# Designs tried in a protein design chat: VHH binders against p53848r504to814. Part 18

Target 1, 311 residues: p53848r504to814
Amino acid sequence: TYIMAIFNATPDSFSDGGEHFADIESQLNDIIKLCKDALYLHESVIIDVGGCSTRPNSIQASEEEEIRRSIPLIKAIRESTELPQDKVILSIDTYRSNVAKEAIKVGVDIINDISGGLFDSNMFAVIAENPEICYILSHTRGDISTMNRLAHYENFALGDSIQQEFVHNTDIQQLDDLKDKTVLIRNVGQEIGERYIKAIDNGVKRWQILIDPGLGFAKTWKQNLQIIRHIPILKNYSFTMNSNNSQVYVNLRNMPVLLGPSRKKFIGHITKDVDAKQRDFATGAVVASCIGFGSDMVRVHDVKNCSKSIK
Key: E = the ipSAE of ESMFold2; O = the ipSAE of ESMFold2 at other seeds; V2 = 0.75 times the mean of E and O plus 0.25 times the DockQ between their complexes.

## First folded at step 3 (VHH)

Design j09 (framework vhh_ozoralizumab_d1)
Fold by ESMFold2-Fast, scan of step 3:
Structure j09 (fold): chain B 311 residues (1-311), chain A 120 residues (1-120)
Amino acid sequence: as target 1 above (311 residues)
Amino acid sequence: EVQLVESGGGLVQPGGSLRLSCAASGFTFSTYWMYWVRQAPGKGLEWVSEIKQSGSETKYPDSVKGRFTISRDNAKNTLYLQMNSLRPEDTAVYYCARGRIQLWSPFDYRGQGTLVTVSS
């Protein structure tokens, strides 16, 4: 399992005054500390640099501003002699193809796209042109301002299949019960698969793609918990669909899965206003559940609460 | 320009052996973890082996453990995969990849590949 540590290069991630936000040297020092802390606990770390907030209903920075915030920092990280470059993997959290293109030039390894290419039609072309780059294809609906209103998932018959041995036995009384209880994960899988086929059609290679079911994007807190429990279904999911006047078999089985449960609103719902210590324990338990249910990578704000005991 | 060039593939009988090589250029080879990954016809990419920068740590999946050995020569910027007791299931295009670390998909540049066919 890999640990992906979040670093927000946005004003919201820093105290009033924006001293560290404006100063690349100070941000680099923060990253170095974060990496050293993570590498004390893990043999490697992925740093996910975000120059623009993707939180539902947030105000988006301009493309130029996002580049100004993120690209010099990524370059500084790659040029740092204080970091064991062999143990630090760099990711950029962006849905913009021009930002991805600039990040690739300065040494990023992963493009983490919450939109799965929905927000920028040129994204897949950039990824295809750079076969050395890993792309995280995340599930969402609508856009930043509308996604939290699109959390209604309906049951569709789309020729899908799941492997029974990976579904928790208490969820299966009858086939009808299984269908009713899995409508969410099946819809998410179908929509990921549609984006997957579009990426492949644009030249992206299967080996570049890691899937993220998008906890917190177009989903309620209860739906987030359902997705975590049904990771085994997603990892064993396949279906057929119509594409380019033919039926295409979409096989998502054994694709690597990223989950980012860290500090989402649903953790607050679970802890019900308990103190920070109890909230940290709850966050750690959710991360451990993600790993236990088959997540290959976890995206977190606090790496000290991650668990790698379940391989 | 970063380049990885695989060689050494070919047709072998079951039970045979092959040694794959990967010649690296355009970067400081000794500072990267190196990987062998393969893709069988009609299947997805599969991680085959990884090796630490110094060569002191290696990892293998159960499917090849005990039969395959990864090694590197940092002075020659070359990665090797010694494959023994080959099985029909080992038939695949084998790719050399570099990265900080990854288990299932390369996060950084990989080479053009070399075909290994195990059949009579």
Scores: ipSAE 0.012, ipTM 0.359, lowest interface PAE 8.2, mean pLDDT 76

Design j10 (framework vhh_ozoralizumab_d1)
Fold by ESMFold2-Fast, scan of step 3:
Structure j10 (fold): chain B 311 residues (1-311), chain A 120 residues (1-120)
Amino acid sequence: as target 1 above (311 residues)
Amino acid sequence: EVQLVESGGGLVQPGGSLRLSCAASGFTFSHYAMYWVRQAPGKGLEWVSEISYSGGNKKYPDSVKGRFTISRDNAKNTLYLQMNSLRPEDTAVYYCAKGQWLVRDAFDIRGQGTLVTVSS
């Protein structure tokens, strides 16, 4: 299991309240300290640099401002002689293809796209042009302003586009009622699969893609818990659908899964704690559940509390 | 090639004011923190002020806090230092420096600096 540590280079951030926005030297020193702490018990660490808040209803930084915040920092991290470069993996949290393109030029390894290419139609072309780059394909609906209104997952009815579904592990049926209680995870898997096929059609390779069901994006707190419980279904899910006048097989089985439960409001609902910083201890317990249900990567604000859950 | 050209120094009496300028070229000025550092006769380099790439964060040592103000104009690739209530101990060659990635006291000094002399 990989740990992805969040570093927000924004004034309006979830993780640090803007403390990491000051200047490149100060931000780099913070990153070095974070990496040293993470590497004490882990063989590698992924640093996920965010230059623009994806918080629902947040004011979006311009593309130019996002580049100004994130790209020089990524370059500084790669140029650092104080970091074991073979143990530090760099990710950029962006939904913008131009930002992704600039980040790739300065040595990023992963593009973490909360929209799964939904917010920027040129994203898949950028990823396809760079086969050495890993891409995190996350599930959401709508956009930053509307996603909170789209957390309605209808009963799953195979109609026109989806022809046949498969859940490959019979033990999964014993974890929960496969019929109506799995509508949410099947909808999420289906929508991820649709984005996956578009990525493949644009030249992205299957081995570049990690999937993220998008905890907290277009989902209620109860839905987030249900997704975590049903990760084994997602990891064993495939289906056929009609696309471009042919039947296409969509296989999500055995794809790496990332979960980011860190400091989401749904943890506050469970613990009665609405302060994001105060949720870190409760996040550790949720992270342990994510790993237990089959998460391959966890995205966290507090590496120290989560390290006990990751061997 | 990174180029930094300091100007605005001169002879002033104690209590006087000067405004220093630094014209930057050869790099994307708006992407880097910038610093003013000085070297008094017979002494080492001393950090005087720093400013983040946006201008949103400014820092000063106690020796100049309240008297000096750092600012930047990213459209003109220019860094400024407004020096008020100057004292004889402010006498030094002043340099601007591009932010260093890891070492705060090891500055990338490219220009000849600008001499500030505070005496009667």
Scores: ipSAE 0.000, ipTM 0.121, lowest interface PAE 18.0, mean pLDDT 74

Design j11 (framework vhh_ozoralizumab_d1)
Fold by ESMFold2-Fast, scan of step 3:
Structure j11 (fold): chain B 311 residues (1-311), chain A 121 residues (1-121)
Amino acid sequence: as target 1 above (311 residues)
Amino acid sequence: EVQLVESGGGLVQPGGSLRLSCAASGFTFRSYGMYWVRQAPGKGLEWVSEISGSGGSTKYPDSVKGRFTISRDNAKNTLYLQMNSLRPEDTAVYYCARVSYQLLYRGMDVRGQGTLVTVSS
C-alpha cells in the first residue's frame, strides 16, 4: 500500500498581522520535513501538490494562478539536494490539461484528476503523449458547483448502453440477491468504465491508470460508506456496452484503487465532528477499512496517524 | 524492432569524466521516459538516473547527484549520461532503458546490451 500525502500550495494570509505569502523556500522546507517523516516509516512517499481547491462549490483559481502556485514548487522539489529523489514520487492535483502539461515538464510523475477528464477534454491527449505518466481517473458528476446535487444513483444498473455486467472472483448468486444494495457501486463502476474507454480510445495505456471512486464528490455520507464497503466489487467488475456502433468489453478488474477519505465531511458527520483537523482521529479507522477492503493507495492530510493504520 | 544501443564506456582514472550515449530506434523516442541503470560486479541492478520524454525533468539518487547529468536529443533519438568526478565505486556495466509502468511501480520494458565503465588507476 502506497501513502499519498496532500500538500496544498496556497498562500497564507493573516488578517491581523498583514498579508504574508509562503515563499517557495518555506514551502520546500515543509515538503522536506514531510518527506523525512514519511520515509522514516515507508520506503517511498507520494506528494500530491494542489494549487487549486476542488472542494464542492468552491471558487476556482484561474489556470495562471494554479500554475503560479504549483509549478515552481514542483520544480524546486525536483532540484532539491536535501531530498532522496529516488524515494519521492510527485503528483499534481489538477483537472486542467495545460497545468498537467507544465507539471510534466518540471518533473511530476502523476496527474491526479478529480474529474476523470470531464472538466477538460484535452486531458487524455496530454496523458497519452506522456506514457511515462501515471493518471488517477476519479469519479464525479457535473462540475464543482453542481456535483453535490447529482448524488442520485439510478435503480437501473443496466442503462441504455450497458448490456451485461460481471463480478468475478465472487459468488454471483449472492450478488443477484443483493442487487439493490450494489446499485451505487455498479453505477460508479459503469461511469468510471465509460471514462476509462474514452481514455484508452485517446491513446492512454491501461498501465497508466489508477481508479479513484471519488469519496465526497457527487456522493452523500452514507454513499461514501457504501463505496468503501464495496471496493471488492469494483476491483472485480467488468461489463459490456454499446459504443460507436460496436460492443465494447470494459474490464476494471485488478486495476489499482486510490481512496482519499482524509478529512472528508462524511467522516465528521459520522463522528459529529465537522472540524477537519479533529477528523484525523477518525480518519485512521476509515483508512484501515479502505485498506482492508482493497485500496492500493490512500491519500491523506496526516501521514503519521494514517501510517499507523497501514503498518 | 525496438532497440537501444549503448556506447562510450571504457577505462577512466578516479576523478575523470566519461559521456555515455544510447541510440534508440523502433519507437517514438520523445514519447517515453528513459533510465540509466548500472550493475557493478557481484551486485544487483541499481537505478542511476531518469529523464522525462521532453527532457524537462530529471531524477538522480544521492550516490550520483551533482556528479552525473542525464540528457536527451529527441531529434537524434539519443540519450546521454555525462559522468563527472568518477569514483572506483562507479565501476559497472551501464544500461539505458525505456520506462514503463505497472500500477505505480516503475519498470523497464526494453534495455540495451550495456557498456562497461571501469574506474581504476
Scores: ipSAE 0.000, ipTM 0.268, lowest interface PAE 13.1, mean pLDDT 75

Design j12 (framework vhh_7qbe_3)
Fold by ESMFold2-Fast, scan of step 3:
Order: C-alpha cells, then structure tokens, then sequence
Structure j12 (fold): chain B 311 residues (1-311), chain A 120 residues (1-120)
C-alpha cells in the first residue's frame, strides 16, 4: 500500500491552532520536513499539494489564485537539492484543467481530480496529451456546494443504460454480496465507469487511471463505512452499458483504488470527535480497514501515525 | 530511456533454487516477471507494487516463488524454489513508470530476458 501525504496550500480555518499561509520558502521547508519524516519509514513518499479547498460548501479560490499558491511551490520542490527526487512523487489536488497543465510543466506525476472530470470538461484532453501522467478519477455528484444534498443512491440513476453486471471474486460472497446492501457500491462503480469511458473516449489510457470512490463527497458517514467494506466489490466489478450507440464492456477489475479517510467527519462520528486534528488519532484504525479490504493507496494528514498502523 | 537488465539465469536441477535479479537504470513504479517457455506464449509470473506492499503471483508459481524489490538499488528479485521442468523458460523483467500497473499485460518497459533451464 502507498501513502499519500496531504499538503494544504490554501488559507486555513483554525480548528485548534491549525495550518496557515506561508511564503514559498517556509512551505518548502515544511514539505522537506514532511518528506524526511515519511522517508524514515517508507522507500518513497507521495505528496498531494492542494491550492484550492475541495471541502464541501467551501468558497473556491480563483483559478489564478490556485495557480499562484500551488505552481511555484511544486517548482521549488522539484528544484530542491535537499530531496531525493527519485523517491518523491508529486500529486496536485485540482479539478481545473489549466491548473493541471501548469503543474505538469513544473514536474507533477499525478493529477488528483475529486470531480472525475465533472467540474472541467477539458481535463481529460489534458491528461490524454500527457500519457506519462497518472490521473486519479474520483467519484462525486453535483458540485462543491450541492454534493451533500445528492447522497441518495437507491434509484440506480445510470441503471437505464446498464445491461449486465458482474462481480468476479469469491471473497465478496463472504463480505455480504446481497443486492440491497450493495446498491451504493454498485451506483458508485457504475458512475465511475461512465467517467472512465468518457476519459478513454477522450484518449486517456487505462494505465493512467486510479479510481477513488470519494469518501465524504456526496456521501453520509454511514455510506463512507459501507464503501470501505465493499472495496473488494469495486475491485472485482464489471458491467456492460450502452454508450455512443454501441455496447461497451466496462471492466473496473484490478484497477488501483485510493481511499482518503483522513480527517473526514465520519471518523469523528465513530470516535465521537469532530475536531479534524483529533481524527488523526482514529485514522490508523480506518486506514488498516481500508488496506485490509483492498485499498492500494491511502491519502492522509499524519503519515507517522498511519505508518505505525500498517506495520 | 529506461533500461532493464536481467541476471541470474542458468541451469538448475529439479527441486533446486535460483534467484533472478533485474536492475533498472532509473525510477520505476510497479514491476513484474514474465516468462516464455519453448513453443509457448509469454505468460505472467509475479508482480510487485512500488512500495512492495502488494504482490501477485500466477497460480502455477504461488508458494514456490517470491518477488521482492530493493528501491535503493533499483533492483527487482525473483526467488525461485522447488523448481520444476515446467519452469524452463526465458524470464523477462517488466516495469511500469506509473505508481502501479493496472494489469500484468500493461507494462511500459521490458528487459531482454534471462534463460532458466530446469533439468529433470
């Protein structure tokens, strides 16, 4: 399992003395410290740089401001002689194609898109033009302001075009493969699959894509737990659908899966702890569950505590 | 361009052991071993993620072979135990430049192979 460490370059709300804006040199020093701490425990580190908050209902930074916050920092990281560059993998957390283009120019390896291309129709074209870039295709519904109102997964909205479904793993039978309990993961898989087809149709290659079921985006805390439990279903899920006047087989089997449970409110529900920093204490248990159910990558704020949990 | 160089092949008796190595000229993500026996198609043997946290094996080698890696040396290993005559093949190292491979068939880079012959 890979560990992806979060670095937030946005203005912070103070929850208990939280993070704050700093100049590029100070931010680079923080990143160097983060990388050294992670590399003490791991052979490589993945840093996910966010220049715009994707928190539900947050006020979005402009594209220009997002670029000002993130691109010079990424460039500084890549130009640092204090970092073993071959052990540092850089991701940018953005749903904007122009930000992705600028980040690629300065040396990111991964575009982490919470919207799966929903928020910016040009995203897939940018990814297709850069076949060396890894793209995290995340599941959500609506937009940043409306996604919390769209957590209703009982009606199979995309099911009208679905012809057949398959689940390909005997372990799923042991984990509760009943229709009523799998509606959520099936809806998520189908919606990911439709975004996947659109990406492929736009020239993105299957090998560029990691899927993220989007914990906390258009989902309640109980639904987040259900998704974690049903990762084996997602990793063994395929279906056929009508697309562009033809039958298409959508195979999500064996695609790598990222989960980002760190500091989500559902951890607070489990621990009775709503403070984002206190959620880091509980993250280890949730991370262990994610790994146990087949997550290939976890996205976290506190690398040291998560590393202790995974051995 | 990335180069992969395999080593460690040779002649070994059935029931014996052999260790293959593959050294990469630069950064790699997921890596794997494939083999091609006489008159057969190239087939998957084993794969390993960048961190070493995920490994996969073909059913024919599960329990006998162990894949591992040393990222500081840019080197992939295949420890082969309890060798059978059916394991006779040219073994190929494969590498992915992404964080992970999505399928054993989707590697970007390949070595030229190292020959393993298992005598009965």
Amino acid sequence: as target 1 above (311 residues)
Amino acid sequence: QLQLVESGGGLVQAGGSLRLSCTASGRTYAMGWFRQGPGKEREFVASISWSGGSTYYADSVKGRFTISRDNAKNTLYLQMNSLKSEDTAVYYCAADTRIWATSPNEYDYWGKGTRVTVSS
Scores: ipSAE 0.000, ipTM 0.160, lowest interface PAE 15.3, mean pLDDT 73

Design j13 (framework vhh_7qbe_3)
Fold by ESMFold2-Fast, scan of step 3:
Structure j13 (fold): chain B 311 residues (1-311), chain A 121 residues (1-121)
Amino acid sequence: as target 1 above (311 residues)
Amino acid sequence: QLQLVESGGGLVQAGGSLRLSCTASGSTYTMGWFRQGPGKEREFVASITRSGGSTYYADSVKGRFTISRDNAKNTLYLQMNSLKSEDTAVYYCAAQRGFTYLSTPQEYDYWGKGTRVTVSS
């Protein structure tokens, strides 16, 4: 299980009290500390740099401001002699293709796209042009302002698009008998698969893609728990669909899955806390559950406390 | 082959009302209305999920326009009230077969040929 540490390079994220809104030297020192703490327990660490808040209903920074915040910092991390560069993997949290393009130039390894290419139609072309880059294909609906109102997952398939569903080593009739309980994960898998095929059609390679079912994005707190519980279904999920005049097989089986339960509002519902800092304790328990259900990567704010639950 | 056919366009005076309809030749998932005014790019107006449980509007039409659907008739509606001269456009019906929702025209699989709405001063 890999650990991905969140670093917010903008005051738009207040979960850490805006502590990371500082000059490049100060931010680099914070990242060096995060890396040293993580590497004391693990062989490598992934740092996810965010220059623009993806928090629901947040005011979006301009593309120019996002670049100003994130790109010089990524460059400084890569130029640091205090970091074992072979053990530090860099991710940028962006849904903008121009930001992704600039980050790739300065040494980022992963593009973490909350929108799965929905917010910027040029994203897949940028990823396809850079086959050495990993892309996290996340599930959401709508946009930053509307996603929380789109948490209605329907009991009907995608019209004539879905021909047949498969779950490895599972009778599909068993899923049909439980359709009211599995409609969410099946819908999420189908929507991820639709974005996956669009990425492949644009030249992205399967080996570049990691899947994130998008905890907290277009989902209620109960739905987030259902997704965690049903990770095994997603990891064994495949289906056929009609695309244009052809039948396409969409195979999500054995793709790496990332989960980001850290300080999501659904953890607050469980503990009755609204304070994000108090959610860190509950996040540890949820992280252990994610690992138990088959998550390959966990995205966290507090590396030290979450690392204790990861072997 | 899914076809979408719009109807209900015409000439109306400012402050008036019109109702647009769009009939689909088969079942659809998310449906929406887009418009293109003289000398402008095609822009989002409103969308509705398959169940009709969620609706979304462009800020310029919110409170004046209402999107609805009748799945038994495979028909989408746009009730337009308090019409303004800036609402003058060709209105397009669009449908998705997938669950992806966007206000972006590129994400819609099927399009009608459009129906013209002219709002006179």
Scores: ipSAE 0.000, ipTM 0.218, lowest interface PAE 13.7, mean pLDDT 74

Design j14 (framework vhh_7qbe_3)
Fold by ESMFold2-Fast, scan of step 3:
Structure j14 (fold): chain B 311 residues (1-311), chain A 121 residues (1-121)
Amino acid sequence: as target 1 above (311 residues)
Amino acid sequence: QLQLVESGGGLVQAGGSLRLSCTASGFTYSMGWFRQGPGKEREFVASISSSGDSTYYADSVKGRFTISRDNAKNTLYLQMNSLKSEDTAVYYCAALKWNRGSYYPSDYDYWGKGTRVTVSS
């Protein structure tokens, strides 16, 4: 199980509420400390650099500002002689293809795209042009301002779009017996699968793709819990669909799954904590559940507490 | 290819009512109504889930409009009450390829040709 540590290179991440911006040297020193803490307990660490807030209803930074915030920092991390470069994996949290292009030039390993290519139609072409890059294909609906209003998921009837569904697992082979309980994860899987096929059609390779069901994006807190419980279904899911007068087989089986439960509102509902920082103490229990249900990677704010739950 | 056909548009006085219908050539997942008024972009009006159990409305029409569906007839309805001059628009029926909700026209996969509603002040 990999740990992906979040580093926000946005003004909203600083304790003064964006009134003061840390310079690259200060941010690099924070990253070095984060890496040292993680590598004390783990063989490697993934750092996920975000230059633009992806929180629901947030105001988006311009592409130019996102590049200004994230790209020099990624370059500084890769050029640092204080970091064991063979143990540090770099990810950029962006839905913009131009930002992804610049990040790849300066040594990023992973593009973490909350939109699964929905927000920028050129994203898949960029990933396809760089077969050494890993792409995290995340599930959401709408856009940043609307996604939290689009959290309704219903049972599919067989129709023109969906021909046949399978769950390839000895424990969950009778899909019809679980249909009402699994509507959410099947909807999420089908929507991920649609984006997956578009990525493959644009030349992205299956081995480049990790899937993220998008906890907290177009989902209520109860739905977030249901997704965690149903990770085994997602990891064993396949279906066929009609697309442009062709029948397409979509196979999500055995794809690695990333979950990011850290500081989500649903953790506060479980623990009844209102302070997001205090939710970090509860994250260990949620992370342990994610791993227990089959998550291959967890995205977290507090590596120290999460490391204890993984051990 | 799925086809959607709207009907029921026309002229109505302010404060009046109209019922729009949309018949689909086959089964549909979630469906919605959108409208485009003079000099405006296409905007969301209402949507309904595959089962008909969940409905969503634009703030401007809440309490006045009711969306419903009859899956046995592959037909979507919009009951419009207490109509205002601001409701004057071409009304479009739309359907999603996937069972997802959306407030944005660009997310919808199938569209009817529209039916015109004119509300006099």
Scores: ipSAE 0.000, ipTM 0.144, lowest interface PAE 18.2, mean pLDDT 73

## First folded at step 4 (VHH)

Design k01 (framework vhh_7ocj_1; at its last look DockQ between E and O 0.01; V2 from the best seeds 0.00; counts 0 for: pae E 20.2 > 2, placed apart)
Fold by ESMFold2, look of step 4:
Structure k01 (fold): chain B 311 residues (1-311), chain A 120 residues (1-120)
Amino acid sequence: as target 1 above (311 residues)
Amino acid sequence: QVQLVESGGGLVQAGGSLRLSCAASGFTFDDYAMGWYRQAPGKQRELVAAITSGGSTRYGDFVKGRFTISRGNAKNTVYLQMNSLSVEDTAVYYCAAPRYSSGEYIFDYWGQGTQVTVSS
């Protein structure tokens, strides 16, 4: 299981005011320490750089601001002689295709897109043009400001366009005990699958794609827990649907899965109003559960303490 | 529970100075970044200044060198020294703290706010 460490290049208002070189040096020193700690325990580490908050209802930095915050830092990380470059994998957390283009030019390895291409129709073309780039296709609904209102998964959003569903290559209709319990994760899987087919149709290759069910994005706290428990269902899910006047088979089996449970609002519900230190410990326990249910990659804020939890 | 209590606001003439204080409790103050935000009527809340646990500072563009953020760790207090005030600085000023200690500048906890009014 791979560990993806979050590094926020925020807050929004500071990136353009000068002294950017001094900020980069401090950020780079923090990243070097983070990598040292992680590589003492693991063979590699993924650093996920974000220049724009992806939290629901957060204020979005402009594209220009996001570039100014994130691209020089990525370049500095890649140019550092104090990092074992073959063991440090760089990801950029962005939903903007132009930011992705700039990050690729300076040596990023992964584009982590919370929108799965929904927020920028040019994203898939950028990924397709760069076959060495890994793309994380994440599930959400609506946009940053509206997603909290779109957590109704009682009915399938793709409706009658879905013709057959399979779990472990078995028709779900023959699995009555599983069918009723898995409505949420299958709905998420279908919506991911629709975006996945659109990515493939735009030239993105299957081997470039990792999927993320999007904890905390258009989901209630109880739904987040169900998703974590049902990761094995998602990893074994496939279905047929009507697309472009044809029936299409969408196969999510064996696709790598990322989960990002760290510091989401729902942790407050499961920790019952405990202090900040206990919330950090509870986050580690949730991360261990994600790994236990089969997540291939976990995205965390506190790499050292969460690494101890996943032993 | 995290609690942030601002003080030091009030009425001041243009060109004058004020010093805001924020007493913090319910967390290990020394380990956390702190911030000041402001909100004028009908406007969005905007960052005034932030200070890391290590003492590094950031300021909103409108500050233009007029304000200084500092912290007194022995008193669990963050300060904002505001000089050369203008009418445009009239707002409610809020103290802010992040949820977690690691390098994050996303501020999730807010005080009740203190009114600053600058008269011409």
Scores: ipSAE 0.000, ipTM 0.117, lowest interface PAE 20.2, mean pLDDT 78
Fold by ESMFold2 at other seeds, look of step 4:
Structure k01 (fold): chain B 311 residues (1-311), chain A 120 residues (1-120)
Amino acid sequence: as target 1 above (311 residues)
Amino acid sequence: QVQLVESGGGLVQAGGSLRLSCAASGFTFDDYAMGWYRQAPGKQRELVAAITSGGSTRYGDFVKGRFTISRGNAKNTVYLQMNSLSVEDTAVYYCAAPRYSSGEYIFDYWGQGTQVTVSS
C-alpha cells in the first residue's frame, strides 16, 4: 500500500499553520519535513501538490494562478539536494491539461485529476503524449459548484449502452441478489469505465491509469462509507458496453485503486468534528479500513499519525 | 425503469404558443439534466433546449429567445414554453434524459414524442 501525502499550495491548507505558503523556500522546507517523516516508516513517498482547491463548492484559482503556485514548487522539489530523489514520487493535483503539461516539463510523475478528464477535454491527449506519466482517473459528476447536488445513484443510470456486467468474485446468483445493494459502486464503476475507454481511445495506455472512486465528490457521507466497504466489488468489476458503434469490454480488475478519505467532510459526520486536525485521529481508523478492503494507495494529510495507526 | 411521457403537442396557428410537458419517472428527477429535442421529416434530430439540475439552460440557435425550458421538481416535470411559433417549428418534440446525472450532454433516454404542427 502506498502513502500519498497531500501538500496544498493554496490558502485552504488544514494540515499546518497555512499562513506562510507564498514563499517557495518555506514550502520546500515543509515538504522536506513531510518526506523525512514518511521515509522513517516507508521506503518511498508520494507527494501530491495542489495549487487549486478541489473541495466541493470551493472558489477555483485561475489557471495562471495555479501554475504560479505549483510549478515553481515542483521544480524546487526536484532540484533539492536534501531529498532522496529516487524515493520521492511527485504528483500534481490538477484537472487542467495546461497545468499538467507544465508539471510534466518540470519532472512530475503523476497527474492526479479529480475529474477523470471531465473538466478538460484535452487532458487525455496530454497524458497520451507522455507514456511515462501515471494518471489517476477519478470519479465525479458535474463541476466543483454542483457536484454534491448530483449524488443520487439509481439502477436506471445503467443505461442501454451497458450490455452485461460481471463481479468476478461472486457467483451469478449472489450478483442478482445484491444488485439493489450495490447500485452505487456499480454506477461508479461504469462511469469510471466509460471515461477509461475515452482515455484509451485518446491514446492513454492502461498501464498509465490508476482509478479513484472520488470520495467526497458527488457523494453523500453515507455513500463514501459504502464505497470504502465495496472496494472489492469495484476492483473485480467489468462490463460490456456499446462505444463508437462497437462493443467493448471494460475490465477494472487489477487496476490500482486510490482512496482519499483524509479530513473529508464525511469523517466529521462520523465524529461530529468540525476541526480538520481533530479529524486526523478518526482518519487513521478510516485509512486502515481502506487498506483492509483493498485500496492500493491512500491519500492523507497527516502521514506520521496515519502511518502509526495502521502499523 | 426510466419513463418519459410528453404531452401538450397539437395544431397551432403561426404566431401562437404551446406549452409542452414531460412527466418523468423511474429516477430522482432533481439530480438530472433534462432536454427537449425535435425532429422534422427528413431532418436530423436537433437540440431545442436543455436544463441542468441546477437550473442552467441552453438553447438551440434557432430558438432566438422564443422558447423557455423550465422544470418543476416537485412534479417531476420538465416544460417547454414555445412562443411565436412558425411553420418551421413543425416537428415531433422529444423529451430526453441522460443515463448519468453528470451526462447532460449525452441523452440516452427518450420519450415517445409529441407532434407539434404549426399552420399558416
Scores: ipSAE 0.000, ipTM 0.139, lowest interface PAE 17.3, mean pLDDT 77
ESMFold2 (binder alone), look of step 4: mean pLDDT 84; pTM 0.861

